VHH binders against Type-1 glutamine synthetase 1 (glnA1). Designs and how they scored, part 4

Target 1, 342 residues: Type-1 glutamine synthetase 1 (glnA1), of Dictyostelium discoideum (Social amoeba) (q86b00r158to499)
Amino acid sequence: PRNSLQRAIDRLKNKFGISLKGSFEEEFYLIKKGDNNNSSVASLLNSIEKLDHGTFANYHSLDCYGDILEKITNALEEQGLPIEQLLSESGSGQFEITIDYTDIMEACDRHIIVRQTINSIASYNGYIATFIPKPFDGLVGSGCHAHLSLWDTNDSNLTPDANGECGLSLVNQFFIGGLLKHSKSLTALFNTTPNSYKRLKPFYWSGCNVSWGLDNKESFIRIPSSPFSATDGCSNFEIKTIDHTSNPYLAMAGIIHAGFDGIENSIAPPPPTSLFDQSVLNNQLIPSNFEDAIQSLKENHYLCENIGNDISNAFIHVKLAENKILKELSDDDQILKLLELF

## First folded at step 1 (VHH)

Design c04 (framework vhh_rezetamig_d1)
Fold by ESMFold2-Fast, scan of step 1:
Parts: structure tokens; sequence; C-alpha cells
Structure c04 (fold): chain B 342 residues (1-342), chain A 126 residues (1-126)
């Protein structure tokens, strides 16, 4: 699917002189290996909760995890992947690593290398790293949120306009209009297992509304504000729903083709939505399960043709078969199976 | 095993104070990992965040509601409560209590909701 992404990149550049740049926020759990802690979901959760009881609020868990996090960050930097951001959820054993943004193809390559590096270093040092979207009912899910921006041939950021809606340029608004038009179909590319949809529960404020807005965590497209930024506009936009079960090349190809449609046809997005508006959205949700998402993709001839009919058909057939097999397992057995993969 | 259960009157008169309690079972409310919060859903509309509290007593409120909202905790009963003063018909909604991550999600600006109760309908009428 890397070639599919290259075709999407070339299409956007050749028609409009626009390139996409981005980065992924890699969310994952670290679980200390111990006696049989990988034999059941309960034993895995118990291991995390023991570590949580040994830590304190205000990122004290960084002291407790300091050695392993240092080894992970050193290994990433040795591979030419400088760390832009490291965040901790001290009470849950969950971490987020973001590397600096770059051209979208390289961002996808980096995403794969970062995950491989985290898994390898964690495993070698007596930890299990997991990227499963919703490994534990009592704990937050893990995504790989994408921060994206549009750039011209002179390497100038086309994303911001201080006078635009949510601080965004008109071309970026059209790109978002395309993303929202195709959002249900894109969900099939972003969230490919039954477990993905436990993380994406509607009305748990997980970005399931087919909307966009400034700092709106309910919306499919979130526009991050900068503290103290008044005049520059917003430098990027965020898609929070993507998780680690996606193929990043297919996900980004879909995003580019959807955004291309928005620009080509001047698709204005609806008015942005505020988190605190009482009319906040029951109007349209992304699919709540994979079968509905894949049906939306099957009906989207535009995306399937541009991604490539052979690739799209193979994706649909393989992922439907995979989901059928996974749904035959208990929830706990699904998690243990996914732990082998993510 | 975590369960959250709302309780309180289903009918409140205009100008009165709406009072709800959430009983937490299966886990201690005295957790360093989570806030405990209230959200609501008016008929035919989406969810609206009301506020949340840390077990130490620190509170955070929706700016649109902050002058009317008080949230409190009782760690000995493993409960937290909501008081919303001066109610009007616009406050008619299903009210949910929820467990909220203490830490921001990857955006750096919002907190994930982990669990919510089944909800309780509160009608403001007459």
Amino acid sequence: as target 1 above (342 residues)
Amino acid sequence: QLQLQESGPGLVKPSETLSLTCTVSGDSISSNSYYWGWIRQPPGKGLEWIGHIFYSGSTYYNPSLENRVTISVDTSKNQFSLKLSSVTAADTAVYYCARVSKYYDSSGYSRPLDYRGQGTLVTVSS
C-alpha cells in the first residue's frame, strides 16, 4: 500500500502543488513482565495496577519508568528519530511518544519504525509494550492520532489563516470538507478490528462526531489551539480516531484522496462545532462497528477507485474475514490474540 | 467490575436546585488516576460536560455552568454528587456520572471518559 500512498501524494502535488506533512502520536502501555503476567488479561491489568499504586500524581511515574523510557528514547534517537514530545499518564502506565513532523510518506515510515523500536526495546528490558486500541475496560484506549498540515512547493505552510474559520486557510477548510464527506468510509481504513470500536464509543467524547472544531475532542477533525497564539492561525489539524490496527499508508492515501475531493470540488465543511454548545451533535456519527464502516467504504466508488480497486477489494475481503474470526473469540481471548500483533 | 450508579429525584421544579449522587462500586474513588465527573444529554442533543472533581476536592467546571454548579466527594461512602442551582426547562436531560482520566489525551487539551453510569432522566417542569 506504500505505492498507493505515493500515487495519492503525486496526485495532490501534480494537480494543486500541495504536499501533506504530518506526525503520529504513539500511545502505548508498558507492562512489567513477571510471573505469568501475559497469560490472562486480569494478570496484565494487575501488573499495571501494582505499578500505579507505587507511583504518584504529577508524572512521578516517569521516575519509576525512567530507565526503560530512556532506553526507548535513546534507541529512537540512534535511528534518527528525534523525540518532539513525551507524555505520561502517571496513574495508568500509559505513555505517548511523538516525533517531529515530516513529509507524509516519511511520517508513515517513521510510525512503523517507532512501534518496532518500542516493542523491541521494551521486550529486551523485561516489559510488554502494547498498542491495542482498548486493552483494558477500566483504562483509557491507545490511539495513534495524526497531526497534519498542507504545504506548497515553496515549503510554506498553507494551513493557517488568522482570519479564517478556526484559524484555517480556505484550502485547508476544503480539505476538511472532503474528509468529513468521506469520514464513514475513512473509518474502515482507520479502525480495522472489533476492539477498535470499544475505544470509539459514541458519547465518551472520543472524536466520533462527523464534525470539526477548535479544541473539540468530540469532533472527527480537531483543530488544536496554541496557548497565547492570537494572530497566527492554527498550524495543523488532528484526526484522533486512527488507531494502531490501521495500515498507515492506506489510511493516509484515503485521507489525501478525500481531501483532494474537497479541494477539487470546493467542498465547504459545515460550521465548526464548540464542545460546550448545547446543540453539540447527535446529527451524524462515524460507524460504531467495523461492518458498518466497511459497508460505507464498499459504497464509496471514488475512494476505492483512487486507492486502487484491487487493493480496496483485497482490504475489504481480508478485513471482513479477520473480524469474523476475532468476533468468535471472547473479549479476553481477542485481547490476548491482539497482544501477539500489537 | 467498576459500576457507577446515579440517584436523585426525576422531577425538579423551575428555580430549585437539582441534586444527584453517584455511587461508585468495584473500585475506590480515592484514586490518583481519575477525576469523577458529571455529563448530561438533553433530549435530541449531544453530550454536554458539566464538571469533574478529584478525590482531594479540586473541582473543574464547564464555564457556561460554573456559577450554578457544585460537585463534591464523600470518600467514606465512595460517592460524589452534583448540585445545579436555579434550574430551568433547559436543564431537562439524562444525567450521567463518569470516570474521567486525570491526564489529558494526546491533544494536550481534553480528558478521556472511561466509564459512565446508566444515566438518570431529570425533568424540570411546572
Scores: ipSAE 0.000, ipTM 0.175, lowest interface PAE 17.9, mean pLDDT 81

Design c05 (framework vhh_rezetamig_d1)
Fold by ESMFold2-Fast, scan of step 1:
Structure c05 (fold): chain B 342 residues (1-342), chain A 126 residues (1-126)
Amino acid sequence: as target 1 above (342 residues)
Amino acid sequence: QLQLQESGPGLVKPSETLSLTCTVSGGSISSGSYYWGWIRQPPGKGLEWIGHISYSGSTYYNPSLENRVTISVDTSKNQFSLKLSSVTAADTAVYYCARGTYGDYKTPRFYYMDVRGQGTLVTVSS
């Protein structure tokens, strides 16, 4: 699939002189291994440490996981991966690592290395790191948010326009129009297991509404504001629905082809929505299960042809077969099976 | 592949009109989805947007230059042109022609360009 992404990158560059840069926010749980080898979901859940103050926003307040987090961050930095941010997420034992932004192909390569490094260092030190989208029903899910921006061939950011809607240039608005047009099909590439869809719920800031807007955590495309947004425009846009079951190369290839369609056909997005808009309940939603998502992808000849018909057909057949096997398992056995994969 | 190429005199006298032409290859100016424009870079300074034009003849100019700038298209030759009147030494720069998307014309900045020519140096001197 890396070749599929390269073709998408080349297509966008050759037609429009545009390239993508991005970064991923890597969310994961750290679980201390027990004497019984953590062979049940209940055992795994009991191994998560609950502090009196359950949420941390900085490194100092991560004391109970300090040693393992230091080893993880040192291993990442030793490999030349610049860490932008390390935070404690809202779930007990849940963390987020963000690597500095870069060209989209390199961002995908870095994403793979980051996950491998976290898993290896955690395992060696008596922990399980899990990237499962919804490992525990009572706890927050883990995503793989992507922050993306459009750039010209001279390495200037094409994303911002202070006078544009949501601080975005018109070309970026067209790119988003393409993303929203193809959002249901893209969901199949972003969220590839039944477990993924336990995380994607309205009112849980998962971004499952087919909409976009400033700081709107419920929208498929979130535009992050900054202190400089009013004067300089917004520097990037975010897709929050992506999780660690995605192949990052296929996910990004899909994003580029969808955005390309938006630019080529001047597809204006609908008016942006506010986080406080009560009509969120009436917004169109992305598919609520993988089978509906994959059906949308099957019907999307544009995306399948541009990704490559052989690659698209193989993805569809393999993922439908995997989901059938997973659905035969109890919810708990599905989690244990997913621990072997993610 | 779309290519843009600037042409015109490399030397213009003060008070006269600078005239440049951009020739487009591998695509049509009469395509409705694009705007065609001019940017310049004075020695030791950043890029400055001059203006651009649609295939239908709608023009948009930098407010600092609008009294001196005229941009026109010749769809039969697949070319567009820049005229900058009453030039001074401050107009000495490398001039680039570029393509941009339809809606970027209202806030045209460096970021609207998806294809740009190689640039041509224009010196204003007596």
Scores: ipSAE 0.000, ipTM 0.096, lowest interface PAE 21.8, mean pLDDT 80

Design c06 (framework vhh_rezetamig_d1)
Fold by ESMFold2-Fast, scan of step 1:
Structure c06 (fold): chain B 342 residues (1-342), chain A 124 residues (1-124)
Amino acid sequence: as target 1 above (342 residues)
Amino acid sequence: QLQLQESGPGLVKPSETLSLTCTVSGGSVSSSDYYWGWIRQPPGKGLEWIGHIYYSGNTYYNPSLENRVTISVDTSKNQFSLKLSSVTAADTAVYYCARELSGSYHGRSAFDIRGQGTLVTVSS
């Protein structure tokens, strides 16, 4: 599907002189392998819960995981992957690594390498790294948020306009209009397992509403605000629902073709929404399960044709078969199976 | 060096409102890069995210607590505060104020700096 992404990139560039840049926020859990000879879900959760640290003293929450995180970050930097951000939460075992912004194809390549590096370094050092969207019912999920921006052939950012809605240029608003139009079909490319849909819940800031807005964590498209005010416009937009079960090349190809439709047909997005206004309760939601998502994709001839009918058909067939197998397992056995894959 | 310091009573009676303030020094709460939040740790349990606030006043709360929680920010004093109403013994915990990076997943405890913590006991 790397070639499918390249075709999408070329289509956007050739028609409009626009390219995408982006980065992923890699969310994952680290679980220390200890005395647990049994890899039950309860044993894994217990390993995380034993990280009760008591009182903290005004410092980064990295002390118990500092050594493994240092090995991970060193390995990433040795591969030429500049780390923009690392976040942690002591006691939860959950972390987030963000790599510097780059051209969208490179961002997808980096995403694959980052996940492989984290998994390999963790495993070698006696940890399990997991990218499962919702590994534990009692803990928050792990996503793979994509930050994206539009650029012209002179390498100028086309995303911001201080006078635009939410600080966005008109062309970016049209791109978002396309994304929202195709959001249900894109969900099939972004969230490919039954477990993905345990993370995607309204009112848990997972981005389930078919909406967009400034700093709105419930929206499918979040617009991060600029420092102190929106006077300079926003430099990027965020898609929050993507998780690590997606193929990043296929997900990004879908995003580009959806955004292309928005620009070509001047599709204005609906008015932006705030998290707390009444419209949130009446917002259209993305599909709540994979079967509904894949059905939306199957009915989206525009998206399937532009991605490539052979690739789209293969994706649909394979993912339906995988989901059928996963659903035959108990919830705990499904988690154990997903640990082999993600 | 950014420093966060909790202040407030260490003992609260059942059914009353727990009120805590966080004072920020070495930095400003008026930053678009950060949310300012509260987390707690009951004895023998893991961390629980309570909520956070943006300098604009926009708040996000843990759905389990949202009917009892109010977080406010006072940019003139460089402080933010937590009020938790109708407390019970289950609210006994060490409470931390914390800085959370904007762009992080709300509802996920992604804190890069936290205060020393303050023990709040709910007892008659």
Scores: ipSAE 0.000, ipTM 0.173, lowest interface PAE 17.1, mean pLDDT 80

Design c07 (framework vhh_rezetamig_d1)
Fold by ESMFold2-Fast, scan of step 1:
Structure c07 (fold): chain B 342 residues (1-342), chain A 127 residues (1-127)
Amino acid sequence: as target 1 above (342 residues)
Amino acid sequence: QLQLQESGPGLVKPSETLSLTCTVSGGSISSTSHYWGWIRQPPGKGLEWIGHIYYSGKTYYNPSLENRVTISVDTSKNQFSLKLSSVTAADTAVYYCARSPYDILTGYSQKSWFDPRGQGTLVTVSS
């Protein structure tokens, strides 16, 4: 898979002189271990709810999470990982770690190491860290948002243009046009388990609409506005649908090949949409389940050929087999199985 | 049955404004699912995108041309137009008007981005 990404990177650089930089926002839950709290989904959820409810519980939650978060961040720094940001909701049990912006291959490498480090440190210190996309019905899901930008060979950011739509350059608009064209197929690479699709719901800030727009959290491509720039262009674009069940190398290879198609064929995206434009919602949605997503990928000869037919076929076969096994389990048993994997 | 037809002068003098009109037949320009645009092909070179318009009047221009280009739509006449100011010999090209299907953005799109297109009209810039 890493070699697949390298081929995609080389293709974009050799044809257009363009490279990607990016970073991931790593979302995860921390759950304190107890005698029975890892034996059922209900016991895990009850542990989180006890920490989040009541005024006094908030004080204890900060004590518990402060120590573990410090150990996690220290372990990441010990491994040379430049952590840009750590966000938490007081007492919520869910956290977000953002790794620093870098070349896209290194960003993917860092993503793997961050996840492994968080799991190991949490486990050693009496916590369960989970990257499952939707571990608990009624609570927020966990994504792996990607922030991406286009750069030339002289390390100049090609993403912004203050005179462009949503502050984006024409080349970036074409890249996004390619991403939207291939969005249904990309979903199979981004969201690889039945559980992933419990997180991907319209009206829940998940990015299910095949659209793009400025600060639009419902769009597949979100363009974050700069709070310090009224006249500058936007420095990056965001894909929110990716979750931790993705192989980051395959996900990024797909993104690069899709964006390449956009640039090569001058694919303009549709007009950008606001969060409240409901006309797009029912006409242009990503697949609502893994089987439909994988079918879209199977029919996308362009992506499969460029990723590599052997790799694409292996991915499709393995993920269909895993999906079949997971679907034979109850929802709760599926979560318990996924805790062993993510 | 949808047809696009370019019309306008085939010869324009340097420094003047090139004006072309595209007439849409067999379909409505007031489509929520399509853009209407202009592309050109200079002699011996590839296709160059000029700009697009949505039926609402929202425009998107090639940054290299944006200070010289105006695209407008007239839904009552089922037409859209291109004005390119301050022309030079470098603007000599075959000009096409085109429709871009919104559904090209799905994984199942099989058509080129500018399909259907008009037949093209040669514009020569010469004194």
Scores: ipSAE 0.000, ipTM 0.121, lowest interface PAE 19.4, mean pLDDT 78

Design c08 (framework vhh_rezetamig_d1)
Fold by ESMFold2-Fast, scan of step 1:
Structure c08 (fold): chain B 342 residues (1-342), chain A 126 residues (1-126)
Amino acid sequence: as target 1 above (342 residues)
Amino acid sequence: QLQLQESGPGLVKPSETLSLTCTVSGYSISSGSYHWGWIRQPPGKGLEWIGHIHYSGSTYYNPSLENRVTISVDTSKNQFSLKLSSVTAADTAVYYCAKGSTAMGRYSEKYYFDYRGQGTLVTVSS
């Protein structure tokens, strides 16, 4: 699907002189290995709780994980992957690593390398790293948020406009209009397992509302502001629903073709929704399960044709078959199976 | 399980001090590496960070507000509070209390809030 992304990049550049840059926020759990701690979901959870001295000891959790986190960040930096951030997340033993911005193809390549490096370093040092979207029902899920921006052929950022809605240029607003138009179909490319949909719930800051706005973590498209200024962060936009079960090349190809449709047809997005007004303005949701998402994709001739009919048909066929197999397993057995894959 | 609840007056007169309290339930403020802070959203604008505090008493304030803002923590009540002095109409906003994490890595002074309360509207008017 790398060639599919290249075609999408070329299409946007050749028609409009626009390129996409971005980065991924990699969320994952670190679990200390024991003799049998990957034999059951309960054993995995107990390992996290024991190491952390309980769910309320996140300060000690960060202290206890310091050595392994340092090894992971050193290995990433030695590979030429500059760390922008390493954060302790809401889940016990859960972390987030963000790599610096780059061209979208390289961002996807980096995403693959980052996951492999985290898994390898963790394993070598007696840990299990997992990228499963919702590995534990009682704990926070793990996503793979994408931060994106639009650039011209002179490498100037086209994303911001201080006089635009949410500090965004008109062309970026049209790109977002395309993303919202195609949001249900894009969900099939972003969230490809039954487990993915256990994470995607309203009020869990997962971005399930078909809307956009400044710092609105419930919106499909979030426009981040800077911690130091309401407008400083408006140089990019964020999609939070993406998880690690997605193929990043295919997901980004879909994003580019959807945004292209927005620009080509001057699709204005609906008015932005603020956190203050969210309860009165947001009422549409992305699909709540994979079957509904994939049906939306199957009906979206525009996306399927531009991604490539052979690639789209293969994706639909393979993912429906995988989901059927997974759904035949108990919830716990699904997690253990996904642990082999992610 | 974690819940954050703002409380305080919905109307404050110009030149007075705005005082808000956040009650934290389902999590102990004195445990973990989290910072506890305040953010606001004026009508028609984006979110603005006000400041945050660690249970140890270390505070970090938005430079544009630092001469007017004080954030304090009471670990015995599992609460933290905001005082914003000399308010004007520009301080009219929905105020949220929030939980955030300090970024680790190469000399990052940035932080992120990843959970917030429902918010409370504060109007500054005579």
Scores: ipSAE 0.000, ipTM 0.225, lowest interface PAE 16.1, mean pLDDT 80

Design c09 (framework vhh_rezetamig_d1)
Fold by ESMFold2-Fast, scan of step 1:
Structure c09 (fold): chain B 342 residues (1-342), chain A 126 residues (1-126)
Amino acid sequence: as target 1 above (342 residues)
Amino acid sequence: QLQLQESGPGLVKPSETLSLTCTVSGGSISSTSYYWGWIRQPPGKGLEWIGHIYSSGSTYYNPSLENRVTISVDTSKNQFSLKLSSVTAADTAVYYCARASGLRYSKTPTGYFDLRGQGTLVTVSS
């Protein structure tokens, strides 16, 4: 799949002189190991709750997880992966780490290294790190949001235009038009397990509306506003639906080919929507299960041909078989199986 | 409507301590949903995060500035403050106070602060 991404990168650069840069926001849970924390989901949840209600129950989970988080960030920085930010998400042991911006191929390589490093450091220090999209029914899910921008061959950011809609250049708007056109098919590449679809629900800020807009967390494409200068335009756009079950190379290849279609055919996106727009309730949604997503991909000859028919067919067949096996398991057994994989 | 306002001297001599205060109006600084910080922009450069503080008093500082920076909160006055010691001409910048929601540790400006003051220019010269 890495070669598939390279072909997509080359196609965009050779035709339009455009390159993609980005970074991932890595969301994950840290669970402290104990007697029964590998035996059931309830035991794992109890372990998280016990840790959060310990001696360090003053304010935030970041305070009580300081030592393990410091070891993780030091290990990442030692590998040449400078941390841009670290967030505590819920107070139940959920965190987000973002690495600095870079060329899209390197961003995908870094994504793999970050996950491996977090898993290794956590394990060595008596924790389980989990990247499962929805490990616990009562808790928020974990994604790996992608922040993306378009650049020219002179290393100038083509994303912003202060006079453009949502502060975006016309070329970036066309790229987004392509992404929205192909959004249902892209979902199959982004969210590859039954568990992924427990996270992708309307009104849970997962980005499952087929829409885009300024600071709209319900939209498939979110445009982060610049809080410090309106005259500079917006420097990047965000896809929030991607989770850790995706192959990042294949997901990004799909994104590039979809955006390419938008630019080549001047596909204008629909008008942007605000989070508080009453029409949000009537917006089109991405698929609610993997089978519907994969069917959309199967019907999308443009994406399948450009990714490569052999690669696309192999992906479809393997992931359908994997999902069938996972669905035969109870919900708790699915989580335990996914903990072995992610 | 919540508003942030910076105040402090516009001129500071080299080797002295820069002191700035941010006054929060229209809301309480005691909220556990938010943290409060300082960001600056030197002439011709990008934004640089200085540090931030929670209502609990927990602080996080830019490692490049850590040994010179102190941020404090005074919940009785609904204010938070920045002290930057041993200033040089390199500390000349527009200084902003800012708010963000949730918990964050950031070594660089991420653009995630959702409210800021108008900014105050501080010049370091003899």
Scores: ipSAE 0.000, ipTM 0.208, lowest interface PAE 12.9, mean pLDDT 80

Design c10 (framework vhh_rezetamig_d1)
Fold by ESMFold2-Fast, scan of step 1:
Structure c10 (fold): chain B 342 residues (1-342), chain A 126 residues (1-126)
Amino acid sequence: as target 1 above (342 residues)
Amino acid sequence: QLQLQESGPGLVKPSETLSLTCTVSGGSISSSGYYWGWIRQPPGKGLEWIGHIYYSGRTYYNPSLENRVTISVDTSKNQFSLKLSSVTAADTAVYYCATYDSSGRHLKEPYYFQHRGQGTLVTVSS
């Protein structure tokens, strides 16, 4: 699948002189190990510390997890991975690490290394790290949000235009038009297990509405209104639905080919939506289950051909078989099975 | 050892401006990578982030408080301050000054500051 991403990168560069840069926000849970905490979902949940107050929980979380988080960040930095952000998420025992922006291929490589490092350091220090999209019904899900930007051959950011809709250039708007056109098919590449779809729900800020907009956490494409800080940040757009069951190379290949279609055919996106326009947000949703998503992908000749017919066919057959096996398990047994993989 | 200490009036009248100062000792407020900020805890509620300033001078404010808040730094006194205008009874809280050494990392959720002062109670009442 890495070669598929390279072909997508080359296609965009050769036709339009455009390259993609990005980074992933790595969301995960840390669970303290106990004698039998791998035996049931209930025992795992009981191992996570819970607090009554959301903002107060962040101070308590860092006090409890400060040592392990320091070990994780030191290990990442020792490997030459510059940490852009580290924060506690709203889920009890849930954290997010973001690595600095880089070329999209390197961003995908880094994504793999970050997950492996977090799992390794956590395990060695008496924790279980998990990237399962929705490990606990009562807690927030874990995504792998992608921040993306478009660049020219002179390494200039093509994403921003102060005079454009939501501060975006026309080229970037066309790219987004392509993403929204192909959003249902892309969902199959982004969210590859039954568990993924327990996270993707309206009003849970998962980005499952087929829309885009400034600071709109319900939109498939979110446009952040401000940079994180005064150093090395670039103007970008965000895809929130991606989770850790995704193959990052296939997901990004799909994104690039979808965006390419938008640029080549000058596909204008619909008007941006606000969080307060609930009727539009509710009526335009990505697929609510993997079978519908994969069917959309199967019917998308454009994406399948450009990703590569052999790769697309293999992906579809393997993922349908895996989902069939998972669905034969209870929800709790699915989590325990996924814990072995993520 | 880095220490932060809040100072300012414990009683402020409604509609007036609350002004607090944080004195930094054991370290420099000009230290590269540091965030300097304010958080508060109203009675019976959780902690609420007010805002912070990066050592570069860039400010970040809670959107709910943005039009009423100003955070500034006085490097000559090794202090930073909070001004909160048009106060009401809802602004009654224990106020903490706080800091975080980012070490090149950027903080999305500033309420996880590493060091805090002891806090100062501010009551908004006639």
Scores: ipSAE 0.000, ipTM 0.136, lowest interface PAE 17.6, mean pLDDT 79

Design c11 (framework vhh_rezetamig_d1)
Fold by ESMFold2-Fast, scan of step 1:
Structure c11 (fold): chain B 342 residues (1-342), chain A 129 residues (1-129)
Amino acid sequence: as target 1 above (342 residues)
Amino acid sequence: QLQLQESGPGLVKPSETLSLTCTVSGGSFSSSDYYWGWIRQPPGKGLEWIGHIDYSGSTYYNPSLENRVTISVDTSKNQFSLKLSSVTAADTAVYYCARDRSGYTKWGPNQYYYGLDVRGQGTLVTVSS
């Protein structure tokens, strides 16, 4: 799949002189290993709750997480990974680490290294780290949001235009037009298990509306506003739906080919939507299950051919078979099986 | 299943107090895992965090709004409310109630609209004479 991404990168660069840069926001749960086996979903949830609700109130529970988080961040920085942000959720055992942006191939490589490092350090220190999209019904899901920007061969950011819609350049708007055109097919690459679709629900800030807009967390493409006055426009755009069941190289190859289609065919996106304008009556949603997402991908000859017919056919075949197996399991057994993988 | 629903007047006169209520079904305010709060989006602008309240009743407000905003909880009605005083045309927006994950960061306090877990559908408030 890495070679597929390289071909996509080369295609965009050779035709338009454009390259993609990005970063992932890595969301995950840390679960303290218990006195016995944590082999049931209920026992895993109980382990999180006991750690977060320690006898000295929440701030002492946060101190316990501080030690493991410090070890994780030190291990990442020792590997040359610049941490832009660490965010934790008291009481829930959920955390988010963001690595600084870089060229898209390196961003994908970093994504793999970050997950491996978190898993290894957690395991060595008596924790289970999990990247499952929706491991616990009563708790928030875990994604890996992608922040992306377009650059020219002189390392100039092509993303912003202060006079453009949502502070974006025309070329970036066309790229987004391509992403929205292909959004249902891209969902198959981004969200590859039945569990993924328990996280992707309207009104949960998951980005499942086929739309785009400034700070609109319900939109498939969110444009983050700058903390300073946006006289220079917006520096990046965000896709929130991607979760850790995706292959990042294949997901990014899909994104690049979709955006390429937008630029090549000057596909204007629809008018941006604010939360003000979004209603359930007017929203088009991404697929609500993997089978519908895969059907959209199967019918998308453009994406399949550009990704590579052998690669896309293998992906479709393997993922349909995996989902069939997962659906034979109870919800709890599915989580336990996914815990071995993520 | 947890659901949040906003209610309140759609029109408010300048200088008056905007009052909105959020009704919560399928959840409680007792969990230390969550904050309950308000965000808004003015037409053509980005999201703005207004403030939130935690399980203990502690409130946290956007510094630009803190002298005008009050958030409170009524556990008997399973509701939490927003009061925003001295409104102007600049307060015209869609207002959302939301649940957010309680937490910390070594880089500073959460921008609470970033960690929102679930929200209501939103209610339009227009400030005009």
Scores: ipSAE 0.000, ipTM 0.268, lowest interface PAE 12.9, mean pLDDT 80

